VH-VL binders against Tricalbin-3 (TCB3). Designs and how they scored, part 11

Target 1, 208 residues: Tricalbin-3 (TCB3), of Saccharomyces cerevisiae (q03640r272to479)
Amino acid sequence: RVESTTWLNSFLSKFWVIYMPVLSQQVKDNVNPQLAGVAPGYGIDALAIDEFTLGSKAPTIKGIKSYTKTGKNTVEMDWSFAFTPSDVSDMTATEAREKINPKISLGVTLGKSFVSKTMPILVEDINVAGKMRIKVEFGKAFPNIKIVSLQLLEPPLIDFALKPIGGDTLGLDVMSFLPGLKSFVKNIINSNIGPMLFPPNHLDINVE
Below, E stands for the ipSAE of ESMFold2; O stands for the ipSAE of OpenDDE; V2 stands for 0.75 times the mean of E and O plus 0.25 times the DockQ between their complexes.

## First folded at step 4 (VH-VL; framework fv_iratumumab)

Design b1 (from i05 with heavy chain S56D N58E, light chain S30R; at its last look DockQ between E and O 0.01; V2 from the best seeds 0.00; counts 0 for: pae E 18.8 > 2, off the site)
Fold by OpenDDE, look of step 4:
Structure b1 (fold): chain C 208 residues (1-208), chain A 121 residues (1-121), chain B 107 residues (1-107)
Amino acid sequence: as target 1 above (208 residues)
Amino acid sequence: QVQLQQWGAGLLKPSETLSLTCAVYGGSFSGYYWSWIRQPPGKGLEWIGDIDHSGDTEYNPSLKSRVTISVDTSKNQFSLKLNSVTAADTAVYYCARGSPDYEGYYYMDVWGQGSLVTVSS
Amino acid sequence: DIQMTQSPTSLSASVGDRVTITCRASQGIRSYLTWYQQKPEKAPKSLIYAASSLQSGVPSRFSGSGSGTDFTLTISSLQPEDFATYYCQQYNSYPITFGQGTRLEIK
């Protein structure tokens, strides 16, 4: 059964604004320790997240496929979602102007001979799409929800651009290592979401 | 009650720069889009541009190359500059408060008294 | 740019009449439409915003309707103070644009 996504997107948009600061802090707190002491390669000695926010625009649910109630207390749905925070085509002028843009700044430390230099690199043009299975487990009495389970049905499509901003490159060709850095960043993302959301894993949220 | 008061030179020669200022009284500058609109004598309304409290501006493309809107939050004022004026810039110029609602709608709910600017040789 | 076209450009009516003014957008603007009233040598006054929301202090004889491309301002019973020029304005997209105006005159 295909259902309308309008109400859900409305809810998500509100929730997103509230949750984003928490997510931002969690990302920094969890990812930076993982990056500490790790050399990404490609001439990069160190990587850190200096700033992280995905902005005010929420992911969009493009479609919902609902399944009949599974068992006595479980409902399953498949959500198709897209996240393109730079896309304003579906926004009014007012909405676009009030939008908080994503800001992800990476601190990249490059080594050259006896000198290391750190420069900022921005992550831009973020584009994510995927499919997620949502399982809702009800409590003793419907419609009381006990657990919401999230699982990616497939690896999400993730794309972004890297943009160096200023800094002394010490004569290094920054553009030459960007593809490698991009791959490394994608791997970091997958390594963090995989244990939570990639099959056979799932994230259970207790809402009871 | 919020009021807007305008002032600036009303008579200009061609190629001069139009300069108008609008002061906001009785209300907050933050949370609104502050706009400039002009109306040539006997004609309709033309939106020039707007600015928010952070200084973010939007301009009419037809005037963008000549227009600068600025804000002085310390004085609760915002200003309009229009360079290289011609006779075509002769109009009554209005400042206005643009009010966004929760749904994102935008309307100008408070207007200044208007300033006639005449460009003549 | 989004063009706003009002109809009629001018009309004559009598006190007590029902008056309807239309505004058409060259493309969809959802409900991001405002109606203004302007009297001679005065600044415009907002009447209706969000296509159908009555501005505070505006008499209930004024109403707005429509969405997408076609909008209507209605005065249910015209009063002497209602003779003026009316403008529609969209803020769906920059640049903000106005209709050419509708002059409402006494018959």
Scores: ipSAE 0.014, ipTM 0.555, lowest interface PAE 8.5, mean pLDDT 88
Fold by ESMFold2, look of step 4:
Structure b1 (fold): chain C 208 residues (1-208), chain A 121 residues (1-121), chain B 107 residues (1-107)
Amino acid sequence: as target 1 above (208 residues)
Amino acid sequence: QVQLQQWGAGLLKPSETLSLTCAVYGGSFSGYYWSWIRQPPGKGLEWIGDIDHSGDTEYNPSLKSRVTISVDTSKNQFSLKLNSVTAADTAVYYCARGSPDYEGYYYMDVWGQGSLVTVSS
Amino acid sequence: DIQMTQSPTSLSASVGDRVTITCRASQGIRSYLTWYQQKPEKAPKSLIYAASSLQSGVPSRFSGSGSGTDFTLTISSLQPEDFATYYCQQYNSYPITFGQGTRLEIK
C-alpha cells in the first residue's frame, strides 16, 4: 500500500505557492498576540515575531501508506512528510536561485523595559518532519471528495538553528539563553497545533 | 492521554467462554487497530488478534478457531471472546491500541491495565 | 509465522553499565520492529518503534539499531528504574509476534 508520491508532490508545490503567504500571515497574526506581555524567561524580557515567511519550497511527501481495513466510502492514509525550506540539495541550480527563501526573525528584548535593547535572532535551518493521518470520505459520485480529516500521529520533529545578529546585549551572554529560547519556541508551536491535530484531536475539512 | 480500561470475569471453569471488554477514552477509535494480547504467568507475550472500527478482524492462527473479537463503535469499546477455555488459557489478558506505521502493520503504543483470567480445574 | 528470538534470555548488570539486548527475526522484517519494557505486575510500555525511533517520553539512554533480521536495543548507562523484562515485536506481517523476552536484573 505504498503509493507514488510524484503526483502529490507536484500538486503540493503548486498549492503551496498560493497558500504559503496566507499561512505565514496567519502565524504572525495568531502568535504575536500570544507573545505580548509574556516574558519567556531565560533572561529574555519580551519576544515577538518581526518577519515570518515560510518560503516558496513546499513540504515534501516522503511516503504514503494506505489501509486495507478502511470503511467502504473512506480512504485512510498515513503521509510521511518533511519541510526543509532552506535545503537546496534536491534542487537544480536554477531552482535554488529562483526560490524564495524562508525568513523568520525574532525580536528578542533583553534587560529592563526602561533600559533595554531589542535584537534580532534569525531562525534558520528549519527541519520539520512528521506523519499525518488523513481520512478522505467520498461523496455519492466517486471520486468527489466530501470530507478530509487530518491528524498528526504524534508531535512532529521540529528543529532549527537560532542565529543572533549583532548588537548591544547589555552584557548578557546571548549563547547561554539560546537553548531556553529554542525550547520556548518549540512549545509555542506545539501549543498552537496540538488542539487541532494531536491525538485525540483531529481537523475535519468539508470540501463539498 | 488516550486510556484503555478493561474488565470481565476473572475466574472460569474449563469449557466456559472467556469474555473481556475494553473501553477507549480520550482518543479516536478509527484509524487504529484494537488488539488483544495475553501473557501466561511468568511467560512471554502472545498476540491474540485485532479489530478495526469497521469490524474487520485478524486472528492468531493458533487461536483462530476459538477467538471472536468484536467492536461497538457507539461506545468506543471492543471485546474478546475465547471459547472452550482450559487451564492453558490462564494468563493476564491485555487490550492495546495498535498504532499503524509507514509500511508495516502496527505496534502497541497504549495498553490496558491487564485482566488476570484463571481457569480452574 | 515470523519467529522472534531474543538474546540473552536474562542478563545481570549494575547501575551505570552499558547493556545490549539482541533480537533476531526468522525472516526479513525490514525495520518494522518495536521494543517494549515491562515491569512486574504492569503492562508493557513501548520504547522504540521502527527499529530505531525513540517513543515520546523515553529517556535518550535507550537506543535501537538494526534492519532485516538482526536488531539491537542498547541502554547506554543503566539506571535503577531500567531493571525490567524487555520484548521485541515485529509488525512486518501478520501474525504479530513477540520475542520470548530478556530479563534484566540487578547484579
Scores: ipSAE 0.000, ipTM 0.432, lowest interface PAE 18.8, mean pLDDT 81
ESMFold2 (binder alone), look of step 4: mean pLDDT 93; pTM 0.950

Design b2 (from i05 with heavy chain S56E N58D E103W, light chain S30K; at its last look DockQ between E and O 0.05; V2 from the best seeds 0.00; counts 0 for: pae O 12.0 > 2, off the site)
Fold by ESMFold2, look of step 4:
Structure b2 (fold): chain C 208 residues (1-208), chain A 121 residues (1-121), chain B 107 residues (1-107)
Amino acid sequence: as target 1 above (208 residues)
Amino acid sequence: QVQLQQWGAGLLKPSETLSLTCAVYGGSFSGYYWSWIRQPPGKGLEWIGDIDHSGETDYNPSLKSRVTISVDTSKNQFSLKLNSVTAADTAVYYCARGSPDYWGYYYMDVWGQGSLVTVSS
Amino acid sequence: DIQMTQSPTSLSASVGDRVTITCRASQGIKSYLTWYQQKPEKAPKSLIYAASSLQSGVPSRFSGSGSGTDFTLTISSLQPEDFATYYCQQYNSYPITFGQGTRLEIK
């Protein structure tokens, strides 16, 4: 129970070193084409991801619920997880010193026609929490794993802060569009993960 | 169209062994669970157990000491044996195909026509 | 074992009536519940699986709802062919268990 979550989190921390750069690049590669030519409204004419890295701090498994008799040759569990890449309260002084912070910058284009300007807006203080259902299906010889299936049990809680930077805000009310931009960003996130992970959808990974 | 046909002796004396066979026509044997369910006259349904194509079984704990379910994959058949029957084992016995959902849980989607087994009192 | 309790054990109704039958599990079964219809001297027929998913070929007047421990089968406009006994069944965990049945009779 407790020892299981400690070992699993240690494994995830090591796995994250390898996977985080891949995931970060995949987000940029997949999401920027979706943003191209889309005007979010709220006074914003264009939006793009300029920088995207999730930092070195891995997501944390907060709890595991296992099911005792689900079916033949499968193991099923629910994971509660949190992703707080800026929080150092649970790290040693050495880990906090060596931590690579997330860096997410949005390029926001304001104005139309011949009078337009692109402004960076930072995404900071990321806080994600959710519950994921994991099914492991075994093959012919135990413990040969055949398929791992993933599903989010509910849309995750996603929160963050938007910080506009630079002094070039003259003539526009930047603060008036931030709530709309935050909602738009949350909707983009959910529209990308929903078809993969929201019920009845699921992601299967064939590991044979 | 998958069909289940079942057969076996319908009249038994106490202490005898109940033996029923179910044949599967028009469908794959693998990928499903093959179940036996019984229903005493005028009463509800009781799950007896199941078997998959590899021969792995699960039994109702209330019957486990007396029950054997087996498969013959070359004939697409599975069988029920219930030892040491008593009058309480009088029931209609059904074979059924257990159709798993995506998460491996299953319900019975195709049923045999039933076999009345009577154990004399 | 998970005990499944149906209510009522029997009821009488007329063609055109709206009928509801409930099923209660002794512990949580999420949505792993199937409703069956059984006519005299026939094998049961699956109507609804996963608590609310209608089986292919089952009329739309049948519907299911609920999750956790409390589940309901509804027939919105009763037809003559709907007079039968109805069973709920959990498939969340072994052993698979059924409710005691609800006999729906013509009034």
Scores: ipSAE 0.005, ipTM 0.477, lowest interface PAE 11.8, mean pLDDT 82
Fold by OpenDDE, look of step 4:
Structure b2 (fold): chain C 208 residues (1-208), chain A 121 residues (1-121), chain B 107 residues (1-107)
Amino acid sequence: as target 1 above (208 residues)
Amino acid sequence: QVQLQQWGAGLLKPSETLSLTCAVYGGSFSGYYWSWIRQPPGKGLEWIGDIDHSGETDYNPSLKSRVTISVDTSKNQFSLKLNSVTAADTAVYYCARGSPDYWGYYYMDVWGQGSLVTVSS
Amino acid sequence: DIQMTQSPTSLSASVGDRVTITCRASQGIKSYLTWYQQKPEKAPKSLIYAASSLQSGVPSRFSGSGSGTDFTLTISSLQPEDFATYYCQQYNSYPITFGQGTRLEIK
C-alpha cells in the first residue's frame, strides 16, 4: 500500500457508498434493454440482470503517477486501481463486519424443445483491476476544479465466477455453458464501458 | 500483426556488459509492457525485468543491481543491459510484449526470436 | 517471491491421449496465471491466460482451470504438434516467476 493514497481511498470509500445505489439502478436500466431479445448462445435464450449491487467496498487506488507538464490548467494522473469486494484484508474488523457484499443475479433463460425456463445465476468473486487516467481541468480561479476526465488506459481485467443457484435445467448441463456465458457477460461489460472510457473516449465529470 | 526482432552481441567475456535491443514492428509501445526473459541452456525461464512506454522499470531482485532496461520510443525499441556478466548469464534472451491485466502485471503474448548470449573466457 | 511448481517435470504420452499438467503457486495468485508452450529452439507461445482464457489461435483441445494456488492445463486429445515443454507463469506480483517446466514427450 502506498501511504499517499490513503486519504484518497478514504474519500472514495465514502463516495462509493453514496453513489452505489444510483449506479446499480443505472446498470439495470441501461443493460437490460440491451439484453432484451438477445440470445447469448450456448443454449441460452435470454439473459437479464435481476439484481445488481457492487456492495459497499470501493475500488482501491493502488498507485498514482502524476504528470506535471501537461499544461497550466490541467493535471494528469494515472491511477492503478483494484476492485475486489470480497477481500477484507485491507479492512478493519469493524469495516469487514459492516461491509455489504456485492449481489449480482443473472436471469438465464434456457430453452429445450418448446419449453423455456429461467434460472438465477449469481456472479461471485468479482475481481477488477485496471489503469485509469485522471485529468483534472482547473477553472480560471485556481485551484477550483472544473472538469474531471476519466479514461481507461488499458482494458481492465475483469474476473468473476458464475454460480447457479438451482432451478430446473430442463436436462441441460448448466456447467457446460457457463464459460460461454462468462465470456458473453464480459463482452457486455466491455461494450458498455468502451464507449465511455476506452480511448479515444473519456468520461467528463463537470464538478464546477 | 505485431512482431519483435532482437539483436545484439552473442559472445561475451566475463565482466563485460551484455547489450541487447528489441524492436517492435506493427504496433505501439503504448498500452503494453515490454519484458526481457532469459533461459539458460536446458533450463527454465527467468524473468529479468520490464519497462512500460513511460520508461518505468521493474527488475528481478536477483538481477536488479546489474540490469538496466531502457526504451527508445522514437525507434520503437527497448534494450537490455546486463553488467558484469559471468558464465551464469549464458542463456537465450527473449524480449516479449506484455499484455496488461493489472497495473504492472501482464502475460507475454508476443515474443522475440531470442538471442543466444554465451559468456566464456 | 512466488514459487511456481509444476507437476510432473516430464511425462510421456501418445497421440490421442488426455494430458494434464498441474501448477501450484506458493501463495494465492488469483487467476493471474499463464500457460506457455515452448518447442525446441523456439520462443514460448502463450496458450492460456487468466488461468482459463484461451489465447487467440490456440486449438480448443487446450484448456486451463484453477484459481488461487492450484492450476491445471489440459490437452483433451494430444496431437503430434503438442509435444513440447510447457510452463506456467504467474503475474500476480513482482517478480514475475515461472514454473520449472513440464516436458511432454512421445511415448
Scores: ipSAE 0.000, ipTM 0.539, lowest interface PAE 12.0, mean pLDDT 87
ESMFold2 (binder alone), look of step 4: mean pLDDT 92; pTM 0.944

## First folded at step 5 (VH-VL; framework fv_iratumumab)

Design c1 (from i05 with light chain Y32W; at its last look DockQ between E and O 0.02; V2 from the best seeds 0.00; counts 0 for: pae E 23.2 > 2, off the site)
Fold by ESMFold2, look of step 5:
Structure c1 (fold): chain C 208 residues (1-208), chain A 121 residues (1-121), chain B 107 residues (1-107)
Amino acid sequence: as target 1 above (208 residues)
Amino acid sequence: QVQLQQWGAGLLKPSETLSLTCAVYGGSFSGYYWSWIRQPPGKGLEWIGDIDHSGSTNYNPSLKSRVTISVDTSKNQFSLKLNSVTAADTAVYYCARGSPDYEGYYYMDVWGQGSLVTVSS
Amino acid sequence: DIQMTQSPTSLSASVGDRVTITCRASQGISSWLTWYQQKPEKAPKSLIYAASSLQSGVPSRFSGSGSGTDFTLTISSLQPEDFATYYCQQYNSYPITFGQGTRLEIK
């Protein structure tokens, strides 16, 4: 009667509310030190994450493919997922009203002749889609779970829009640096996710 | 295209340890079983064991006391060690990729080139 | 352990002949059986998986049938490149086991 994807998405929504603030802070804590050591180029002297929250809308599991047999103590599944934190088309009116919106702003520092200015750029219209492999290893007494292993099957589709809010561009054409900034942001995302989740890498979570 | 290349000792004396390594190129290491199979000259195939990307192993019970299979995921490699060899262990040794089938274990869809290991009698 | 027994162990045939090779499992293995072809000094090559599913790139003259304990590999019209040794393999249960092989020679 209860569908596995419906139950799973309901569980994920409840878990997301709890975990999203922690994840958001961990992204800032892990990524901003990386950014402090590099200049992106394209007329940009420095980049930092000023605000980062993914919002209260969780990723959605779109489908599950289970492998028939992988071993006596293991189960493997592939989950297709989507993350569209700004989209309300799949929410009830109450859910949409109570939604905490995503907020991601980048502080972009432009420099010219000993003068520096920082301009906010918003990251909007986030759309992530991908496929993740989940391996569950059971303990000696099936079905007790010992380890959950996560791996992305390939780099996910990641898309977003960059919206400058205002500030002094020091004579630079704002539209000229946005493509470069978008590419740099995608590279930062891949360089952080790859060592954890792209093949041959995987993330193990010990449940015991 | 996925390719397997293997290397290791070719000539051994009795009681030595056989050691072979297999490297995986052009494909994903995860999502498959990584197997060792041997074939004595002019004879049939014998499955030795397998390992998955997490390091979990299964061994042929007839060899289990002497065999160790290991993986190095940072190099996309897996290895075979067979202790206390005798002339009966003389064979061509193959590494192979085990492709899972739904509701079954696996069949080997990609094979290494083979390594002849000779144990002097 | 599941014992896999092939018949015949050796076979002579001519180009154009229809050839059948059988494999019997010592207990039921549903459809979890693969056929391999091996030429001298080469690694085996998968032909058929799940008893009857043709691997990509394998000519349609190869076919497999059977379920449970009795399985058959058929080559409908032999070509010169088909002279080789053929092995069945079950993958229903550990340990993975192979048949003893069937050597197909040119007359």
Scores: ipSAE 0.000, ipTM 0.404, lowest interface PAE 23.2, mean pLDDT 81
Fold by OpenDDE, look of step 5:
Structure c1 (fold): chain C 208 residues (1-208), chain A 121 residues (1-121), chain B 107 residues (1-107)
Amino acid sequence: as target 1 above (208 residues)
Amino acid sequence: QVQLQQWGAGLLKPSETLSLTCAVYGGSFSGYYWSWIRQPPGKGLEWIGDIDHSGSTNYNPSLKSRVTISVDTSKNQFSLKLNSVTAADTAVYYCARGSPDYEGYYYMDVWGQGSLVTVSS
Amino acid sequence: DIQMTQSPTSLSASVGDRVTITCRASQGISSWLTWYQQKPEKAPKSLIYAASSLQSGVPSRFSGSGSGTDFTLTISSLQPEDFATYYCQQYNSYPITFGQGTRLEIK
């Protein structure tokens, strides 16, 4: 069954702004410990997330397939989604003006001899798309939602650009290690979302 | 509409370096993957490699040792270099834009006109 | 590398015929599959992406199906302009790979 996405996107937009600070902190708290002591290579001694926010623009649900389950307390849906914060084509002029852009900065520590220097690298031009299975469990009284379960149906497509902010690179060619760094970052993302959202795993959100 | 225009030398001798450039018109360089594909005469398609606007590259392992793909964002161009060419490298070379769709999948939606490169002694 | 195998390598058909081309991947590629049409001395043209999504401007007589390892391109009613070579391509994993092609000729 195909469902309209208009109301859902409206709700998601409101929820997104509220949830973003929580997500930002969770990302830093969970990822930075994993990065500690790990060298990406290419002359990089250390990597950390200094700042993480995806901004005020929520992902867009492009399509919904709904499934009927046994009983009246559970609904299952497949959502196609896209997340392109830089895209303002679906926004009013006022919304575009008030939009908060993503801000993701990586602290990259470069080593040269016995000296190390940390430089910031920005993550820009974020583009994510994929498909998720959404399971909604209702509470005692319909339509009160008790639990929302999220699961990726397959690995999402993740694209972004890395932009070094000027500074001393200790003689290292920044452009030469950016490809490797990008791959490393993607791997870190996948290694974190995989165990959380890939089958048979799922993320349960209690909203009751 | 977005268009890709290619240019470069079409006739090479063995051991020389193939050099092709692809320019993007009518669209942004950012947000896409830019690929090189080749097709020997009367044969199928072979992916050579890709690059994004940040310079991140992926190469076909069969050609990795000889291939370099680079990008010039100031000119909205990306280039292919293939070292130590042989007759086996004779092919029509295409540049193409790789686009993510709204459902999270990848496809090449825009192609250059192709460049015939012939390697002969 | 993921091997893409098309079937058949060539086929002859008449205008109005229903034509089916298959593509098999040596391992699961989800839905990261694209179908291309190529005419002589022209660059390939994308027809179907994400295994089943019709590219903008492509006639509705073209359709794609499948996921995982087995995929199908179908032309419901063959038109004169459809005689060409068709390729499947996966983008699930690097290196990107193509099928060997299917040449569709007029009977």
Scores: ipSAE 0.000, ipTM 0.513, lowest interface PAE 12.6, mean pLDDT 87
ESMFold2 (binder alone), look of step 5: mean pLDDT 93; pTM 0.947

Design c2 (from i05 with heavy chain E103Y; at its last look DockQ between E and O 0.02; V2 from the best seeds 0.00; counts 0 for: pae E 22.5 > 2, off the site)
Fold by OpenDDE, look of step 5:
Structure c2 (fold): chain C 208 residues (1-208), chain A 121 residues (1-121), chain B 107 residues (1-107)
Amino acid sequence: as target 1 above (208 residues)
Amino acid sequence: QVQLQQWGAGLLKPSETLSLTCAVYGGSFSGYYWSWIRQPPGKGLEWIGDIDHSGSTNYNPSLKSRVTISVDTSKNQFSLKLNSVTAADTAVYYCARGSPDYYGYYYMDVWGQGSLVTVSS
Amino acid sequence: DIQMTQSPTSLSASVGDRVTITCRASQGISSYLTWYQQKPEKAPKSLIYAASSLQSGVPSRFSGSGSGTDFTLTISSLQPEDFATYYCQQYNSYPITFGQGTRLEIK
């Protein structure tokens, strides 16, 4: 069955704002240790996430396919989603003005000889799309939702831009290594998401 | 009363960059949204984009790849740049003030005098 | 994008006539609609905002009505200075869009 997404997007919008601080901290806590000691190359000695927030605009559910004849206490759905924080076409003028934009700052440490300098690089123009399987297991306790299970059905499409914001490059051409850095960042994202959400793996959220 | 005055080059060749500036006189720059609108000869109106005092922008998707709107709050000015112009970009370009209503939405209540920009080989 | 469609594209009327122009939005825009008047070689002038609110300085013979998708601009008694092109514009959602215009000519 194809379901309406209007109510869900409304709910998701409110949930997103509340959950974002938690997500932001989790991302930094989990990703930075992985980045520690890893050199992306291109004269970059170190990479870290200094700031991470995806802003106030939630992902949009574009479509829902629901499955019947699932387990007695289980509902299964496939959600198509898109996340484009810079897109305001579906927003009122007021909403657009009140929107909190994403802020993702990467600390890029450039090394030359025994001297190193860290400069900030902003992640902009984020565009993500994908398909996710949602499984809801019902429980006995109010509100009778026990577990929400999330799984990506395919690798999501991820695109973004990198923007250096000043700093001493130590003679390195920052623009020349940005494509490589972009690829590196994408790989890091996939490496972290894959084990959690790619089949046969799934992320279970205990609601009880 | 608040007035908007525009200036910039009126004659361009294909592939050049359109550059217009709008100055605000007699009123506050903050608290409003500032828009660019164009009108081809004998045609209707097309919204290009807007900007607020903080520099936050919104663009028409049809022009987004070529348009840049900027603000200089120290001069009470905002500007339009349109790259890679063609004959289709020939129009009268207007700057306008977006005035918020009770709900925070805005309409253009003050307009500049308009700037004719002709793109010709 | 939200498409704004005006009707008619042009009309002829006489001084003293009651004139009605309609504007239809391709989707609901609540009351976030503005009517503009434009005379030749001049910038548009706002007449009505929020679908029915009269702009300061605009004669009371102008009125606006409607909500959702269908809107109307009415001139109760047409005056010589009212012959011009009129545009509706939605400011509910980006991108902001205009109707194609209605040219009001002397009969």
Scores: ipSAE 0.000, ipTM 0.499, lowest interface PAE 14.2, mean pLDDT 88
Fold by ESMFold2, look of step 5:
Structure c2 (fold): chain C 208 residues (1-208), chain A 121 residues (1-121), chain B 107 residues (1-107)
Amino acid sequence: as target 1 above (208 residues)
Amino acid sequence: QVQLQQWGAGLLKPSETLSLTCAVYGGSFSGYYWSWIRQPPGKGLEWIGDIDHSGSTNYNPSLKSRVTISVDTSKNQFSLKLNSVTAADTAVYYCARGSPDYYGYYYMDVWGQGSLVTVSS
Amino acid sequence: DIQMTQSPTSLSASVGDRVTITCRASQGISSYLTWYQQKPEKAPKSLIYAASSLQSGVPSRFSGSGSGTDFTLTISSLQPEDFATYYCQQYNSYPITFGQGTRLEIK
């Protein structure tokens, strides 16, 4: 059973405008405390998220499969999704001009025996793809939806580029730490997403 | 005296998956980056991606939708898969060790012997 | 992506000649550049890392210089075994990129 995605993607576009700032702030609020007092290694003494917004381009739902055999009060769906917030190849010229790109900046403090400096590193070229299982439990009270459960069916494909700013001007070769930083960021992502969304874990949202 | 030995299928049809494995002998697997590089016949070198012992990867954006690099630390091996191959993927494929400096920069200091992979047209 | 452009694409020289090969980066890469030598049917071999540091076992007739965007590989007195293709490679930023190569031929 394959469902139409046109209305859902339209709804997501409106939803994204309202809730993207909330989701973006939740990432900062949950991750920055984990980074406090932790030296990532690889010549990096400290790491913080300075700016985190996901941009105006919503994730795209590529396909939906619904499972009606779950019960009358429960709907289970598998969503195939992609999130490429910087990519304009699927947009008109007008849409591309009006798009707000994500803004993700990491504050990286570099440690050497005799030099310590903090600089921004931009996270760009974000590309996420995956499959999410969504279970909706209906209640009798208003609103009709009681609980929404989210689970990733498999670890999502997550890729990005790190773009340091101002390294040559500061007289340090800041590019030396990028491989280590990327590894550390991927490990942080896995350690945060796994307990929330990877099987057997799931995230329940009580709408009531 | 680190040596890299690589193996895998050498002749593929279009749309098949390229699969190569590289084994590391005479040295530590941890503390290095493990890379795949390819060279089309008569042409230059193209970096495909790397992986560390934790399984963290970096991919060339031009290939990232089709490429998977994986590691088996118990065997000191890492592997390349490139799906949906075409004739344009015909090349000699090399595995290589990336030795990081103090700041984490790396260059390829040890190379495998290369594997010619031919995709029929 | 940082584009690496080598000059010349090929050159002919005689044994004993001094040879200079240049590599230009499209953006600053500090000193994070490696030179490789590749002989026919062989894997590349690193000669110089960090723009100017000679790899162990590489003859002293090879030298490298440069920082920022402009880099040079010099062979002070060619030997018969030096006829090969030479590549520069930046390791300052992902993706790692190589120059197109310089083929050094016998004149």
Scores: ipSAE 0.000, ipTM 0.405, lowest interface PAE 22.5, mean pLDDT 81
ESMFold2 (binder alone), look of step 5: mean pLDDT 93; pTM 0.945

